# VHH binders against EKC/KEOPS complex subunit cgi121 (cgi121): the designs that were tried, part 9

Target 1, 174 residues: EKC/KEOPS complex subunit cgi121 (cgi121), of Schizosaccharomyces pombe (q9p7j3)
Amino acid sequence: MILPLFPETQVHVFVYENVSNCAAIHEQLISQNPIYDYAFLDAATILYKKQVYSAIIRALEDRRDEQMKTKTIHSEVILSLSPKTEISSAFRQFSMTKKSKNIVVVKIDSKLTEEEEFERLDKLVEGNRVEFSDEELQKLIDFKVLKKNYKLDPSTLENPLASILSSIALRGYS
Key: E = the ipSAE of ESMFold2; O = the ipSAE of OpenDDE; V2 = 0.75 times the mean of E and O plus 0.25 times the DockQ between their complexes.

## First folded at step 21 (VHH; framework vhh_5c3l_4)

Design u1 (from o2 with D103F; at its last look DockQ between E and O 0.01; V2 from the best seeds 0.00; counts 0 for: pae O 13.0 > 2, unsure alone 62.2 < 65, placed apart)
Fold by ESMFold2, look of step 21:
Structure u1 (fold): chain B 174 residues (1-174), chain A 121 residues (1-121)
Amino acid sequence: as target 1 above (174 residues)
Amino acid sequence: QVQLQESGGGLVQPGGSLRLSCAASGFTFSSYAMSWVRQAPGKGLEVVSDISDSSGSTTYADSVKGRFTISRDNAKNTLYLQMNSLKPEDTAVYYCATEYFWFTDSGFDYRGPGTQVTVSS
């Protein structure tokens, strides 16, 4: 897909449930295997499509403005989900881990159609693809994790979208 | 495989200085952002500082800003933390980590044993 703010940048987002090989994927990410150049997010941390799109937009803005802090645009998406500026905190909180069961996978600057990108990704991920939708994401979220990551009060936990999006957009501003 | 080894800790008086080092092997050090993380007695892990793979970007926790300086030498695969004006509250075990080190319920993935810093009279 094409985000309106970045009309020449093709982005694909996939959601997988019941992934059996997150440990193997994690080892490939540590070894910097270029075949795995995607953002692998733990779906337990993602409640809304807009959460993912806002992080992608923030990462693309930082790339455009030469303010990226991480090696790749995909690792920058992981950083951009965090309300904090520390890279280690962002990866701890949002990245896929060895024990993740469900993941959201982002590809930025794709030169492939969605189906072609899916065919490549499906060779890497042993799991079941589901729709990238708020309905499916709500089935995979861990609200305890969401509350911790964004420091949500009980009063906002039932409808936290504005708080989450503000945290992503305003990171680093006073 | 991946190995991180911290060193340079010790006992120091308040106001003193220490320089921590982290020797890295088993991965392409120059391609990763690096971090120092600490754990004080009875407390959780705190990210102290991050440095990008380029020389151009560093961050610091509010508690150490202006006193600590993170740096790296990519030719030597070594990460550094210069710690000045040390306070008793800086007492902790200090660990280094890469941007791809992930937390699990069992702690950091791919970290060394850490180096103890004790600030006491």
Scores: ipSAE 0.015, ipTM 0.479, lowest interface PAE 8.5, mean pLDDT 84
Fold by OpenDDE, look of step 21:
Structure u1 (fold): chain B 174 residues (1-174), chain A 121 residues (1-121)
Amino acid sequence: as target 1 above (174 residues)
Amino acid sequence: QVQLQESGGGLVQPGGSLRLSCAASGFTFSSYAMSWVRQAPGKGLEVVSDISDSSGSTTYADSVKGRFTISRDNAKNTLYLQMNSLKPEDTAVYYCATEYFWFTDSGFDYRGPGTQVTVSS
């Protein structure tokens, strides 16, 4: 995957449902195992592909501008999903947890082809890989969590994409 | 233009076998990894199996591991899926897809029209 504004940065996004080993993955992340150098997101918090892309772009922009708030580009993606500036809040809101069932996995600066990355990731994730699409994401979303994360109200819930993207883009600009 | 066309689907009894084929054109087939994906009624699109472009490395969903075999003939620009020991839960439309073309909002940008596989007694 190539982003137009960052043509030199290869990005891959994967979606897994019914993941049985999130707890194990989480432990590896805590231990900072380099094999797990991905952004692991809870799919319950992701509604749109554009939401993920926006977060990726925001993170890449932060990196470009030397304004990253976190240690890694992947953690910055997680932060970038959040309307809040607190890293801990962002991770609590959007990061995969031990209890997660469905996940979105983001790889930035990949040196591998997508299929190679799939092969690598499939060794780490015990779940069913599904299409990265709005349709599939909508099946995995928890609207209660979504509403909470982005403070959506009935007026914005009809078309939450704009609100979500605005929240991502304007984080820290209130 | 990129084109994929699946074939080989049909009705089969549980325990039976099918062999799906996918004819690819419009791109350098040998340069891209290929996948079989399926969509059962009322369910989401599931990746069934993947095969790399050059290494021949393969991956399988747990649900089909040991029963399905993905292969390719780069000379013929054709992808195959040998399906053995079929189960009713394998009933779905099966699509051939390439994972390199995820650039549009539609997800898998390049899939064929699909071939129906029905496993029923």
Scores: ipSAE 0.005, ipTM 0.203, lowest interface PAE 13.0, mean pLDDT 89
ESMFold2 (binder alone), look of step 21: mean pLDDT 79; pTM 0.807

Design u2 (from o2 with F101L D103F F108Y; at its last look DockQ between E and O 0.01; V2 from the best seeds 0.00; counts 0 for: pae E 19.2 > 2, placed apart)
Fold by ESMFold2, look of step 21:
Structure u2 (fold): chain B 174 residues (1-174), chain A 121 residues (1-121)
Amino acid sequence: as target 1 above (174 residues)
Amino acid sequence: QVQLQESGGGLVQPGGSLRLSCAASGFTFSSYAMSWVRQAPGKGLEVVSDISDSSGSTTYADSVKGRFTISRDNAKNTLYLQMNSLKPEDTAVYYCATEYLWFTDSGYDYRGPGTQVTVSS
């Protein structure tokens, strides 16, 4: 809930599987409905908790340093997952789409407890909540998508985490 | 504000047992995966065991599988390591750490001061 480098910032992360209403959520996000002010990620693109935490930290560092490129901290998390600074590419690669089945949902600057935030989010998402853990994420990942998004080399692919985290960190912001 | 304090180390004979504890404060303990790491004299840090936010996922270094058990009590904000069948090669300083160990590239380290375990041969 609280990241050590940002102790005044409450963060909640939720994972849903078998989501039936991604198309409806996507329409609300496009319409910029403030009730849907979360980062909705396609779980097919997320293999590790550390991947999500690194993107959150990078987004918070960019906000602190007044170097955000997107309008909200939640959209900045989506950008921060990308190895490049290209906003449209990041959203195409990592955001939930109408076709998504499983999602990771991030709330930053929450004024609610985890239980209160869950109660609110659960009214928006029609799916089954599972634990935010490497075990559950590994059941939902699409490795073909992961390799494409981070351009992972199959000949050296035994520990993709280091390459992924380096990509997030090296975009020139700290 | 993050505080981690290890305890329960000491001198034991080979084949003996110890239970390490780590008291945590300054963060929402139940929301973080936790680790035990150790450093033997003259060696680098070795991850001994990890436990997820839930009690469902644990991992162990090959050198300790079947002998060590990691657990947590979220109501008491406490991480544990039960160490059985101790060997001289288990001699090390044992540290409790948050899952954010790899965030130290920002110049910040979220581990405790450690507790010494010595297995006398």
Scores: ipSAE 0.000, ipTM 0.096, lowest interface PAE 19.2, mean pLDDT 81
Fold by OpenDDE, look of step 21:
Structure u2 (fold): chain B 174 residues (1-174), chain A 121 residues (1-121)
Amino acid sequence: as target 1 above (174 residues)
Amino acid sequence: QVQLQESGGGLVQPGGSLRLSCAASGFTFSSYAMSWVRQAPGKGLEVVSDISDSSGSTTYADSVKGRFTISRDNAKNTLYLQMNSLKPEDTAVYYCATEYLWFTDSGYDYRGPGTQVTVSS
């Protein structure tokens, strides 16, 4: 897909459930294997498509403004999901772990179609692809984790999206 | 194999200073943002400070701003934490970590043994 504010940047997002090889993927990320040039997110921490898109946009803005704090645009996406400024906190909160079972995978600056990118990624991820939709994300979310990550309370839980987006947008401004 | 080894901890009085070091190996140190985290008795892990890979951009927890300074020497694969004006509430085991050292039930993956910092009169 193409984001309106970044027409030259193609973005793909995929969701996998019942992934069996997250530990192996993690090892490849640590080794900086270029084949694994994606943002791997724990699906338990993602509730909305707009949450992901907001993080992507924030990361792209950071890159545009030469204000990235992490090594890659994909790691910046992970950072951008967090209301906190600490990089380690962001990764702890949102990044795929060795124990993750469901993941959201983001590709930025793709030169491939969505289907072609999927075929490439499908060789790396041993799991079942599901639709990238609020409906499917809602099935995978851990609300305890979500509440903790964004400090949601009963008043903000009525419209968690607004709170999440505000947290992402206003990181570093509080 | 990723390895991290923290050092420089000790016992100091309130108002004192310590300088922690973290020796890193088994990965391209200069390609990763690095962090200091700590765990106080009976508390969970807390991120203390971050430093970016190359830009030198730093962040600090509110509790340590103005007192702690994170730095790195990429040529030596070493991360540092200068701790000034130490307080009893800074007492903890301090660990270094990277952006890809995920938290586990026992803490960070590939974390070192940590270094004990005790601030007491």
Scores: ipSAE 0.518, ipTM 0.802, lowest interface PAE 1.0, mean pLDDT 92
ESMFold2 (binder alone), look of step 21: mean pLDDT 79; pTM 0.803

## First folded at step 22 (VHH; framework vhh_5c3l_4)

Design v1 (from o2 with A61R; at its last look DockQ between E and O 0.80; V2 from the best seeds 0.00; counts 0 for: pae E 9.0 > 2, unsure alone 64.3 < 65)
Fold by OpenDDE, look of step 22:
Structure v1 (fold): chain B 174 residues (1-174), chain A 121 residues (1-121)
Amino acid sequence: as target 1 above (174 residues)
Amino acid sequence: QVQLQESGGGLVQPGGSLRLSCAASGFTFSSYAMSWVRQAPGKGLEVVSDISDSSGSTTYRDSVKGRFTISRDNAKNTLYLQMNSLKPEDTAVYYCATEYFWDTDSGFDYRGPGTQVTVSS
């Protein structure tokens, strides 16, 4: 996929359910294995495609402006999902954990087609790929976690997308 | 094996100052963003401040802005937290942590034993 604002940057997003090896993936991330150069998100924290795209765009903007707060573009995506400025808070809120079962995987600067990237990633993730869509994300979301992460109340829960995007966009402007 | 050891805590009066240190080993310290987190009695873990790995960018929770300063010495594998103008609500066990070393249920997995900070008149 190509984002209109960043035509030279190819992005792929994958969703996996019933992942059995998140703990193993987590260990590779801690070890900074370059083969695992992705953003691994807990699907329980993601409700919309636009939520993910908004974070990706913000991360790419940060990189463009040389204002990245984290080491890699993928970690910047994780940070960009959060309404909080603290890096550890963002990771705690949105990053895949050892106990995760469903994940969203983001690849930025891919040199491969979506299918080729999937074949590569499929060797790393032991789970079932599902469509990256709002419908599938809604099946995996934990609303308790979502409400906590974005401080949603009964009024904003009726249409949480606007609140989520505002939270992402206004991070650091409190 | 990842090891973290916090120190520098103690008992101080309101308005006092403390400087915390965190000695890190068993991983490439300079490659990770580091954070100070704390847990007050009856409360969950909360991030107090963090500092990025490469840019040196720092962030603070609102309640400690202007009072706390996070810094790091990569050559010494050490993280610091200068705490000034301490308040009773700052009373907590303070831990250092990294971006990947956490669990949603139990908190940060690779944190040290923590150092107690008590602010009381």
Scores: ipSAE 0.487, ipTM 0.788, lowest interface PAE 1.0, mean pLDDT 92
Fold by ESMFold2, look of step 22:
Structure v1 (fold): chain B 174 residues (1-174), chain A 121 residues (1-121)
Amino acid sequence: as target 1 above (174 residues)
Amino acid sequence: QVQLQESGGGLVQPGGSLRLSCAASGFTFSSYAMSWVRQAPGKGLEVVSDISDSSGSTTYRDSVKGRFTISRDNAKNTLYLQMNSLKPEDTAVYYCATEYFWDTDSGFDYRGPGTQVTVSS
């Protein structure tokens, strides 16, 4: 997918459920293996497609403006999901861990079609691909984790999207 | 094999200073953002400060801004925390961490015991 404000930047997002090798993937991320240059997110933290797209847009804006805090655009997406500025807090809250079961995977600056990128990613992830959709994401979310990560109260849980998106957009200003 | 060893803690009076060090080995230190994390008696873990791998940019929790300074020496694989104007509420065990040491169930993976900072008169 091409975002209108970033016309030369191709983005792909994949969702996997029942992933059996998150520990192996995590070891590759720690080793900084370039084959694994994706953002691997814990799906238990993601409720909406717009949540992911807003983090991608924020990361791309920070790259454009030379305000990135992390080494790669993919690690910047992980930071951008967080309402807080601390890098380690963002990774603790949103990144895939050794114990994750379902994941969202983001590739930015892809030189491949979605089908070609899927073929590469499918060699790395042992799990079942599902559609990147609000319907599939809501099956995988952990609402206790979501509420903690964004400090949602009962009034915002009826329409949490606006609160979540404002947290992503306003990080560093509030 | 990743190893982190914290040092430099001790007993100080309010208003005093300490400098913490974290010696790192078993990974490419310069490629990781690093953090100081603390745990006060009977409390949970909290991030004190982060320093990036690429830009040298830093963040601090509000309660330590202006008093604490995080820094790193990539040639020595060492992370530092200069703590000035120490207060009793800074009393905690201090750990260093990186972006991939965290474990959702246990909080994080540390390779050493941390270093105790005690601020009391």
Scores: ipSAE 0.011, ipTM 0.480, lowest interface PAE 9.0, mean pLDDT 85
ESMFold2 (binder alone), look of step 22: mean pLDDT 79; pTM 0.797

Design v2 (from m1 with A98S; at its last look DockQ between E and O 0.78; V2 from the best seeds 0.00; counts 0 for: pae E 4.0 > 2)
Fold by OpenDDE, look of step 22:
Structure v2 (fold): chain B 174 residues (1-174), chain A 121 residues (1-121)
Amino acid sequence: as target 1 above (174 residues)
Amino acid sequence: QVQLQESGGGLVQPGGSLRLSCAASGFTFSSYAMSWVRQAPGKGLEVVSDISDSSGSTTYADSVKGRFTISRDNAKNTLYLQMNSLKPEDTAVYYCASEYFWDTDSGFDYRGPGTQVTVSS
C-alpha cells in the first residue's frame, strides 16, 4: 500500500484474530529481535482503518521532520495513535500485550509485496488473518477501552471517527 | 531478567525538592525509552514523564511541567527525576518503566518496588 502523501514509503497493515502467541511475540519485542520489526497493536483499541492510517501518517511526518519521539518508526506509530504525549501512555493504551488475542500489525518501509510480507509475518504470528477493514475491526474492538483511550462521551460517540482523528491530530495541543 | 530499583523518595514539605533514581539491569537500557509513573492513594497509575532512548526527547504530564525534569545516564543504566516545587498532590509511589513493560491498564510486566514520595506540611 502506498499513501498519497508518502509515495516513496510502502506500508502494509495486517489483522489477526485468535492469536495464541502474543506473549511470545511480546518477549521478542522486549528483546528487540529485528525479525519482529513491526508495530504490534491490540486490535481491541482500533476501530477504523483511518485511525491506523492517521497514526502512520503522523509517524511518517514526524520522521520527515526529524521530530520522532521514539526510537523506531513503528514505535512512533504506536505513539501517534494516542491523544497523550507520553510514550508509555501510548504503549499502555494501544500496544499489543501478552494478554492480547487480536492484533493489528503495521509494517513501514516494506520492500516486499503485501503477499510476500504476509508470508514472512505469518511465520511469526500464530492466528487467523482477517481483512483489514472497518467491518472486521468493529468485530474486534472493545468499546470500553476505546472510550477510555480517547475519552469519548455520548456526544462524541455519534461520530467516533471524527473524535479519534481529532485526538490524534491535536496530540500535544491540548 | 529485567530489574528496576527506584530510590530517592521521602517526606518533604510543600515547595521542597527530591531527586529520584532508578537503577536498571537485565536489558539494553540505552535502547529503550524510559518513564516515571506514579500511583497516588486511591488513584490509578499516571505517567509523569518520558525520555527517549537516543534523541533525548522528553515529555511531561501537564501537572508536573516546569517542576519536574527527567534525565538519564546510559553509561550507568540509571534514570533520574528531579522534582522541584513539590505539592501535596504529588504524593504517590513512584516507579520507573519502559514502553514495552506495560501488561495491563493498571500493571507492569516489570517494575521495582517503587519509592514513596510524601509531600505534607
Scores: ipSAE 0.452, ipTM 0.762, lowest interface PAE 1.2, mean pLDDT 93
Fold by ESMFold2, look of step 22:
Structure v2 (fold): chain B 174 residues (1-174), chain A 121 residues (1-121)
Amino acid sequence: as target 1 above (174 residues)
Amino acid sequence: QVQLQESGGGLVQPGGSLRLSCAASGFTFSSYAMSWVRQAPGKGLEVVSDISDSSGSTTYADSVKGRFTISRDNAKNTLYLQMNSLKPEDTAVYYCASEYFWDTDSGFDYRGPGTQVTVSS
């Protein structure tokens, strides 16, 4: 997919459930294996498609403005999900860990169609692909984790989207 | 294997200074953003400062801004934290960490032993 503000940047997002090899993927991320150059997010922290797209847009804006804090655009997506500026906090809260079971995987600057990129990714991830949709994401979310990560109160939990998107868009302004 | 070793802690009076070091090995240190994280008695983990890989950009928790300075020496694979104007509230075990060093069950993987900083009269 191509985001309107970034017409030369192709983005793909995949969702996997019941992933059995997150520990192996994690080792490859620490080793900086370029085959694993994706953003691997814990799906327990993602409720909306717009949450992911807003983080992608924020990361791309920071790259455009030469304000990135992390080495890759994919690690910058992970930072961009966080309401806080600390890199370690963002990775602790949103990144796939060795213990993750369901993941959201983002590829930015892809030269491939969605299906071609999926074919590459499917060789790396041992799990079941599901649709990237709000319907599937809500099956995988942990609302306790979501509430903690974005400091949501009970009234906001009914429709937390605006609060979450504001946290992503306004990071660094307060 | 990733190894982190923190040092430089100790007992200081309020208003004093300490410089912490973290020796790192088992990964390409210069390619990762690095962080100092602390845990005060009876409290959770707090990220006190981050420093980016080659760009040198830094962030600080509000509680330490203007008093602490993070730095790194990529040739020596070493991370530093200069702590000035120390307060009793800074009493904690200090750890160094990076991007993927977190685990939901234990707080974070590849954690070193930390270094104790105690600020008291």
Scores: ipSAE 0.318, ipTM 0.702, lowest interface PAE 4.0, mean pLDDT 87
ESMFold2 (binder alone), look of step 22: mean pLDDT 78; pTM 0.783

## First folded at step 23 (VHH; framework vhh_5c3l_4)

Design w1 (from v2 with S55G S57T; at its last look DockQ between E and O 0.77; V2 from the best seeds 0.00; counts 0 for: pae E 7.9 > 2)
Fold by OpenDDE, look of step 23:
Structure w1 (fold): chain B 174 residues (1-174), chain A 121 residues (1-121)
Amino acid sequence: as target 1 above (174 residues)
Amino acid sequence: QVQLQESGGGLVQPGGSLRLSCAASGFTFSSYAMSWVRQAPGKGLEVVSDISDSGGTTTYADSVKGRFTISRDNAKNTLYLQMNSLKPEDTAVYYCASEYFWDTDSGFDYRGPGTQVTVSS
């Protein structure tokens, strides 16, 4: 996928369910294995495609403006999902853990087609790929976690997307 | 093997100061953002402060802004937390953590024993 404001940056997003090797992937991330140069998100924390894309765009804007708070563009995506400014809070809230079962995987600056990238990633992730759609994300979400992460209440739950996007956009401005 | 060892805690009166240290080993310390987290009695784990890999960026929880200062010495693989103007509500076990060390909502993959901070008159 090409984003209009970042035409030179190719982005791919994949969703996997029933992943059996999240612990192994997590260890590779800790070891900073360059083969695992992705943002690995816990799908239990993601409800909308626009949530992911908003975080990606914010991360790219931060990079463009030389205002990244984290070391890598992928970690910046994770930070950008959070309404909190603390980096560790963002990772705690949204990052894949050893116990994750369903994940969203984001690749920034891909030089490959979506299919080629999938083939590469499929060697790393032991799970079932599902469509990156609101419908599929809705099946994987943990609403308790979502409500906690974005402090959703009965009023904001009437339009969760608006609340989530506002939280992402306003991070650091409160 | 990743190892973290916190120290510097103790008993202080309100308004007092403490300086915590975290000795890190078993990973490339300078490549990771580091954090101080704390757990008060009967409460969940709270992120207190973050510092970027290079030390160029720091963040603080609202409850500690203006009172706590996080810093790091990458040459010594050590993380610090200067705590001034301490309050009773700062009483907790303090841990150091890295961005990828989170495991569950209740904890993280690698932690030291923590260091107890008690603020009481």
Scores: ipSAE 0.332, ipTM 0.696, lowest interface PAE 1.8, mean pLDDT 92
Fold by ESMFold2, look of step 23:
Structure w1 (fold): chain B 174 residues (1-174), chain A 121 residues (1-121)
Amino acid sequence: as target 1 above (174 residues)
Amino acid sequence: QVQLQESGGGLVQPGGSLRLSCAASGFTFSSYAMSWVRQAPGKGLEVVSDISDSGGTTTYADSVKGRFTISRDNAKNTLYLQMNSLKPEDTAVYYCASEYFWDTDSGFDYRGPGTQVTVSS
């Protein structure tokens, strides 16, 4: 897809459930294997499509404004999901871990169609692709994790979208 | 395999200073942002400070701003934390960590043994 404010930037988002090789993928990320240059997110932390799009937009805005804090646009997406500025906290809270079961995978600056990018990614991920949709994401979320990551109380947890999006947009301002 | 080794902790009086070091091996150190994290007795992990891969960007927890300085020497694969004006609440085990180096149960997956800092009279 193409975001209106970033017309030259093609983005693809994929969701996998029941992933069996997150530990192997994690080792490739540590070794900086360029084949694995995606943002791998733990789906237990993602409730809405808009959550992911807002983090992508924030990362792209920071790149445009030369304000990125991490090495790649994909690591910047992971940081951008966090309400806090601390890089290690953002990765701990939102990145895929060796024990993750379900993941959301983001590719920014793709030169491929969605199907071509999927064909590459499907060789790397041992799991079942599902649709990137609010319906599928809501099946994979861990609300305990969501509450902790965004400090939601019972009233905000009933309608958390605005609180989450504000956290992403306002990170770094008091 | 990633290896991190912290050192430089010890017993120090309030107002004193310590300099922590973290020796890193088994990965391309200069390509990663690095962090110092601490765990006080009976508490969870707190990220104390982050530093970008080049050293050009740093962040600090509010509790240590103005007192602690993070730095790195990429030629020596070493991360540092200069701790000044130490307070009893800085007492903790200090660990170094990076972007993908977390433990799913305790927060940092490839941390070293840590180094104990104790601030008391």
Scores: ipSAE 0.026, ipTM 0.500, lowest interface PAE 7.9, mean pLDDT 85
ESMFold2 (binder alone), look of step 23: mean pLDDT 80; pTM 0.797

